# VHH binders against Uncharacterized protein AF_1994: the designs that were tried, part 30

Target 1, 207 residues: Uncharacterized protein AF_1994, of Archaeoglobus fulgidus (o28285)
Amino acid sequence: SVTVGHTTVYYTNVPDAKAEVLAGYLQEEFGFTSDTDILLSMSGNEYEVRIPSSYSSPSEVEESFKVYFALLASRVSEEVFFGSPVKLVLVTHQNDELFAVKNQYSFEKAGRVFVYFKGVDREQAFNLANYLESLVGENYDWDVIFEQSEGVYHVVPFVGINDASELTPEMENSYQSMATELEDVLGGDVVVHLVNFEGYEVAAFEG
Short names: E, the ipSAE of ESMFold2; O, the ipSAE of OpenDDE; V2, 0.75 times the mean of E and O plus 0.25 times the DockQ between their complexes.

## First folded at step 21 (VHH; framework vhh_8fcz_2)

Design cc4 (from bb6 with Y105F; at its last look DockQ between E and O 0.72; V2 from the best seeds 0.76)
Fold by ESMFold2, look of step 21:
Structure cc4 (fold): chain B 207 residues (1-207), chain A 118 residues (1-118)
Amino acid sequence: as target 1 above (207 residues)
Amino acid sequence: QVQLVESGGGLVQPGGSLRLSCAASGRQFYYYHMNWVRQPPGKGLEWVSGISSSGGSTTYADSVEGRFTIIRDNDKKMVYLQMTSLKTEDTAVYYCARTWGSKTFQYEGQGTQVTVSS
């Protein structure tokens, strides 16, 4: 096993170096203040990472945490395992499964803007991340899903409002302008979908 | 590993008001339900209030309901506790904490002292 801070990774069929990187990554990501035992294994071509929690049942896991966990799976895949398939499993302290996700996206970033993408190439994801960073600066945490389907680019920024009633005219103008500008940046039709942190869409803007 | 910093405590008379602040860092803040918990002198931690990641749902302990209001500003990564009609029983160190289980919380700050006394 390997330990970084309060995070100890117990592993099988995984190189020592990867287990150590994972331990450091999860310690930084979760900031555990009590000793936390992570189980890491590889079966076939998929890494499985089991993360204990004090939830007692699947229904108690908040929807926003499930969204976060799903995004985290993609970041762990890219940053720890070089894009390999990853399954993250939230478990009880008795190692019973509560919630599991597999990485759904590739991942790129500019500053602290994180772009989770599929169906587009990495250069386009990087261009989107750079564009967004130019708007908000290098110190703004921003998670954005980016995909193309049926000939349309879908840009899905997570935003700090709960529903459409919180939109101001300034926000509407800014996101409409973004949708329009992104058609030039990405070279195609764009829809910008604002989602709250539970993953519910609160507005959409066509370029 | 400091991700939560509490402030705004102080000495106040019964019936008074205070607003506590919690400054967070890191993107994971956006996705966590956030809570205030407190530790009265010589007692264990007790949960005070919670707020959903979007801010659309708030909950309160019976002892504070109607007197305290939890508020969240995701753009600034802030959580507040607006306290009114303070009682001597509200004297405690107040901590900002993320939910990490069934009534289980993760704390990172030193807390902020609230003292309600004549």
Scores: ipSAE 0.731, ipTM 0.881, lowest interface PAE 0.9, mean pLDDT 91
Fold by OpenDDE, look of step 21:
Structure cc4 (fold): chain B 207 residues (1-207), chain A 118 residues (1-118)
Amino acid sequence: as target 1 above (207 residues)
Amino acid sequence: QVQLVESGGGLVQPGGSLRLSCAASGRQFYYYHMNWVRQPPGKGLEWVSGISSSGGSTTYADSVEGRFTIIRDNDKKMVYLQMTSLKTEDTAVYYCARTWGSKTFQYEGQGTQVTVSS
């Protein structure tokens, strides 16, 4: 086992260095203040990371947390395991599975902007991240899904609104401008999809 | 690392008002349902109020319904608790916490003391 802060990673048939990096990463990510045991294993080419929680049943796990956990899987894959497949498993203190998710996206970041991308080049993801970083507030973190389908770039920022009625004219103008500007940045048609933290689309803007 | 820091507590008279603040760090905040909980003297933790990740939904304990208002500002990663018509029984250390299970909560801050006394 390896311990960083309050995070102890128990592992078998995994390099020590991976376990150590994971321990540090999860300690930073979750900010554990009490001793927390993480189970790291490998099945085939996939790393499985079991993270304990105080949830008692799967139905207690909020949809927004599931979204977060899914994004985390992609980040862990890239930042801890250098792009290797990762399965994150949320478990009870009794090690009962509550929620599991595999990494779905590659990951690129610029400052506070994290881009989770699939079906697009890393260079484009980087360009998107940099563009968005120039727009993001100083204290605001932005998670964005970035995909391409049938020649159209889909940019999906997670936002803190649940309904389109919550959009102010200023916000609408900003996102419309974003869609238009991104067409120049990316060199193709762009649709910006505003998605809430539970993963539901609330609005869309075409470039 | 991720932190929650409460502030705004103090001594107030019954019927008074107080506004608590919770400063959160980390992008995780956006995805967390946040709560205020309190620990009265000699008692266990008591849930006070909750707010969804987007702020679109709020809930309150019966004991504070109509008197307290929970607010979140995702732009600033802040959660607030506006308390009005304070009662002596509201005296407690108040913590902000994310939802973690069946109305169990994970809190890391030191809390802020609220004392309601004449």
Scores: ipSAE 0.823, ipTM 0.926, lowest interface PAE 0.5, mean pLDDT 94
ESMFold2 (binder alone), look of step 21: mean pLDDT 80; pTM 0.818

Design cc5 (from bb6 with Y105F Y107H; at its last look DockQ between E and O 0.80; V2 from the best seeds 0.78)
Fold by ESMFold2, look of step 21:
Structure cc5 (fold): chain B 207 residues (1-207), chain A 118 residues (1-118)
Amino acid sequence: as target 1 above (207 residues)
Amino acid sequence: QVQLVESGGGLVQPGGSLRLSCAASGRQFYYYHMNWVRQPPGKGLEWVSGISSSGGSTTYADSVEGRFTIIRDNDKKMVYLQMTSLKTEDTAVYYCARTWGSKTFQHEGQGTQVTVSS
């Protein structure tokens, strides 16, 4: 096993150095203050990472945490396992499965703008990340999903409002302008979908 | 790195008010339900209040309901506890913490001392 801070990774069929990178990544990501035992294994080309928690049942896991966990799977795939398939499993202290996700996106960033993308190339994702960073500055944490479907670019920024009733005219103008500008930046039709941190869409803007 | 820094505690008389602040760092904050927990003198930690990631749902321990208000500002990455009608029983070190299970919370700050005495 390998330990970084309070995070200990027990692993099979994975190089020691890779397990240590995972331990450090999860220690930094979660900031565990109590000793936490992570199980890491590989079957075929898929890494499985089992992360214990004190949840007692699947229904207790908050929707926002599930959204976060899904995004984390994509980051772990890219940053720890060089894009290899990853399954993250949230478990009880008895190792019973509560929730599992596989990485669904590739990952790119500019400053603290993180772009999770599928169906577009990495250069487009980086151009999106740079554009968004130019709007909010280098120190703004922003998670954005980016994909292409049916000839349309879908840009999905996570936003700090709960529902449409919190949408101000200033926000509407700002996101409408962004949708329009992104058609030039990305070279095609764009829809910007605002989602809250539980994953519910609160507004959409066509470029 | 997730960091939680509490402030705003102090000495107040019974019936007084205080507002506690928790400054968070890291993008993970956006997705966590956040809580205040407290440690009274000579006792273990007890849960005080919680707020959902979007701020749409708040919960309170029976002993503080109606007197305390939890508030969240995601743009500033802040959580607040507005405390009114303070009682000597509210004397404790207060910590902000993220939910990490059924009635299980993770905190890492030094806390902020609230002392209610005449």
Scores: ipSAE 0.722, ipTM 0.879, lowest interface PAE 0.8, mean pLDDT 91
Fold by OpenDDE, look of step 21:
Structure cc5 (fold): chain B 207 residues (1-207), chain A 118 residues (1-118)
Amino acid sequence: as target 1 above (207 residues)
Amino acid sequence: QVQLVESGGGLVQPGGSLRLSCAASGRQFYYYHMNWVRQPPGKGLEWVSGISSSGGSTTYADSVEGRFTIIRDNDKKMVYLQMTSLKTEDTAVYYCARTWGSKTFQHEGQGTQVTVSS
């Protein structure tokens, strides 16, 4: 086992360095203040990371947390395991599975903007990240899904609104401008999808 | 790393008002339902109020319903608790905490003391 802060990673048949990096990564990510045991294993070419929680049943896990956990899987894959497949498993203190998710996206970041991309080049993801970083507010973090389908770029920022009625005219204008500008940045048709933290689309803007 | 820091506590008279603040760090905050919990003297933790990740949904304990208001500002990564019509039984250390199970909460900060006394 290896311990960083309050995070202890128990592992077998995994390099010590990987376990240590994971321990540090999860300590930073979750900010554990009490001793927390993480289980790291491999199944084939996939890393499985079991993370304990105080949830008692799957139905207690909020949709927004599931979204977060899914994004985390992609980040862990890229930043800890250098792109290897990762399965994150949320478990009870008794090691019962509550929620599991595999990494779905590649990951690129520019400052406080994290781009989770699939079906597009890393270069485009990087360009998107940099563009968004120039727009992001101070001290604001941004998670964005980036995909391409049928020649159209889909840019999906997670936002803290649940309904389109919450959009101010200023916000609408900003996102419309973003969609238009991104067409130049990316060199193709763009649709910006505003998605809330639970993963539901609340508005869309075509470039 | 991720931190929660409470502030705004103090001494107030019954019927008074107080506004607590919780400063959060980390992008994780956006995806967490946040809560205020309190620990009265000699008692365990008690849930006070909760707010969804987007702020669209709020809930309150019966004991504070109609008197307390929970607010979150995702732009600033802040959670607030506006307390009005304070009672002596509201005296406690108040913590902000993310939801973590069946009304089980993970609080990281030192809390802020609220004392209601004449």
Scores: ipSAE 0.827, ipTM 0.929, lowest interface PAE 0.4, mean pLDDT 94
ESMFold2 (binder alone), look of step 21: mean pLDDT 80; pTM 0.823

Design cc6 (from bb6 with K103N; at its last fold request DockQ between E and O 0.85; V2 from the best seeds 0.81)
Fold by OpenDDE, fold request of step 22:
Structure cc6 (fold): chain B 207 residues (1-207), chain A 118 residues (1-118)
Amino acid sequence: as target 1 above (207 residues)
Amino acid sequence: QVQLVESGGGLVQPGGSLRLSCAASGRQFYYYHMNWVRQPPGKGLEWVSGISSSGGSTTYADSVEGRFTIIRDNDKKMVYLQMTSLKTEDTAVYYCARTWGSNTYQYEGQGTQVTVSS
C-alpha cells in the first residue's frame, strides 16, 4: 500500500509509482480529511479504482455526482495512467458497488478549461480549450464535452442553469457568439449545447 | 484540494437575521450537493439545509423550514445561508459540507459561530 495524506491506495499487479500518483491525485481531488482506503487493481489493460463512500445504495448517488465521476474517469485515465482504460467504481464502506463508469473521453486542458473530447483531434480540443479559456471568468472553471458527428462539432459546456428561462439576453448573446466564433476556430459547423451539472441539456446554439 | 471556508457568523438577538457564506474551491464543487450543518453547544452535528448542484432543489430541516434559505452561486463557487427569525436554539457553529452519502456530510472548515442571545 501507499499513503498520501489521508488517502491510502491498496494495490495489486500495479507499479508502485502508479499507486502513489493515484493516491496523491485522489487526495487532491476529494480532499479526504479522514483515512480513506482506495483499491487499485488491473483487469487486462484496464485499471480499476474503487473509491469508498458513505452512500448505502445506488439510488442515493446524485446524478450530478455521476456526471462528475464520469469526467473524473477520463481525467484519471489521462493524468494518472497515461491514457490507459480506467474504471472508477464508487463503493460503500463494505466495498459494495454503488456506481461504476469507464473513461469515455480523451482529456485536454487549458488553464481552467477542461475539454473532454471524442471523435475529434487533440489539436482541435486544444484549440477549443484555449478559446474557451480566453472567455472564462475569473474563479470559474469549465468542463466541456467536445464531439463531432455528421460533420458538426458539438461543444457541450456544463453550466449552472436548469432551464432555458434562466438564460438572460446577455447569456444568450454570449453563447450565440461563442457558437459563431467557434466555427472559425474549429473550421466547421458548430452547435453549442448547454447542459446542467446533472447532464441535462438546457439550450442549444447553432453557429 | 477542494476547500470550504465558512464566514458570516456573529451575535444576534432573537428574531434577527444573519447571512452565512461558504467559499468553495475546485471544480468538483459544481457537481456536489452542498449542505449547511451545525453543531449546537454540547450537542452533535445537525443537518440544516441542502441544495442540489444546479440549485434547482433545496431542502431544510423542520426546525429551520420557513426561516432559513440556502442559496448557491456556482459562478462564484459560493453557498449561502440566509437566516431569519433566529432563535436561541439556532446557536451553533455552522459548517458548509458536501454530501457524501445519505445523511453524511464532509467538511473541512472551522465553521462560523452563530450566537442568538438577548
Scores: ipSAE 0.888, ipTM 0.943, lowest interface PAE 0.4, mean pLDDT 95
Fold by ESMFold2, look of step 21:
Structure cc6 (fold): chain B 207 residues (1-207), chain A 118 residues (1-118)
Amino acid sequence: as target 1 above (207 residues)
Amino acid sequence: QVQLVESGGGLVQPGGSLRLSCAASGRQFYYYHMNWVRQPPGKGLEWVSGISSSGGSTTYADSVEGRFTIIRDNDKKMVYLQMTSLKTEDTAVYYCARTWGSNTYQYEGQGTQVTVSS
């Protein structure tokens, strides 16, 4: 096993150095203050990472945490396992499964703007990340999903409003302008979908 | 990495008001339900109030319902506890914490002292 801070990774058939990277990554990500045992294994071509929690049942895991966990799977895949398939499993302290997710996206960033992308190339994801960083600065945390479907780019920023009733005219104008400008940046048709932190769409803007 | 820093405590008379603040860092804040927990002198931690990640759902301990209001500002990564009609039994160190399980909370700040005394 290998320990970084309060995070200990127990692993099978995985290089020592990779397990140590995972331990450090999860220690930083979760900030565990109590000793926490992570199980890491590889089955076929997929890494499985089991992360303990004090949830008692699947229904108690909040939707926003599930959204976060899904995004984390993509970051772990990219940053720890160089894009390899990853399954993250939230478990009880008795190792009973509560929630599992596989990485769905590749990952690119500019400053603290994180772009989770699928169906687009990395250059386009970088162009999107750089554009968004230019708007908010290098120290703004922003998670954005970026996909292409049937010739249309879908840009999905997570936003701090709960539903459409919180949209202001200024916010609508800003995101409409963004959708239009992104058509030049990305070289195609764009729809910007605003989602809240539970993953529900609150508005959409066509370029 | 998430950091939580509490402030706004002080000495107040019974019936008074205070607003506690919690400054958070890290993108994880956006996705966590957030809570206030408190530790009265010589006692263990007790849960006070919670708020969903979007701010649309709030919960309160029976002892504070109607007197305290939890508020969240995701743009500023802030959580607040607006306290009114304070009683001597509200005297405690108050911590903000993320939900990390069923009735389980993770915190790391130093807390902020609230003292309600005549």
Scores: ipSAE 0.744, ipTM 0.886, lowest interface PAE 0.8, mean pLDDT 92
ESMFold2 (binder alone), look of step 21: mean pLDDT 81; pTM 0.824
OpenDDE, look of step 21: ipSAE 0.845; ipTM 0.932
ESMFold2, fold request of step 22: ipSAE 0.688, 0.691, 0.675; ipTM 0.867, 0.864, 0.859
ESMFold2 (binder alone), fold request of step 22: mean pLDDT 80, 80, 80; pTM 0.818, 0.818, 0.812
OpenDDE, fold request of step 22: ipSAE 0.880, 0.886; ipTM 0.940, 0.942

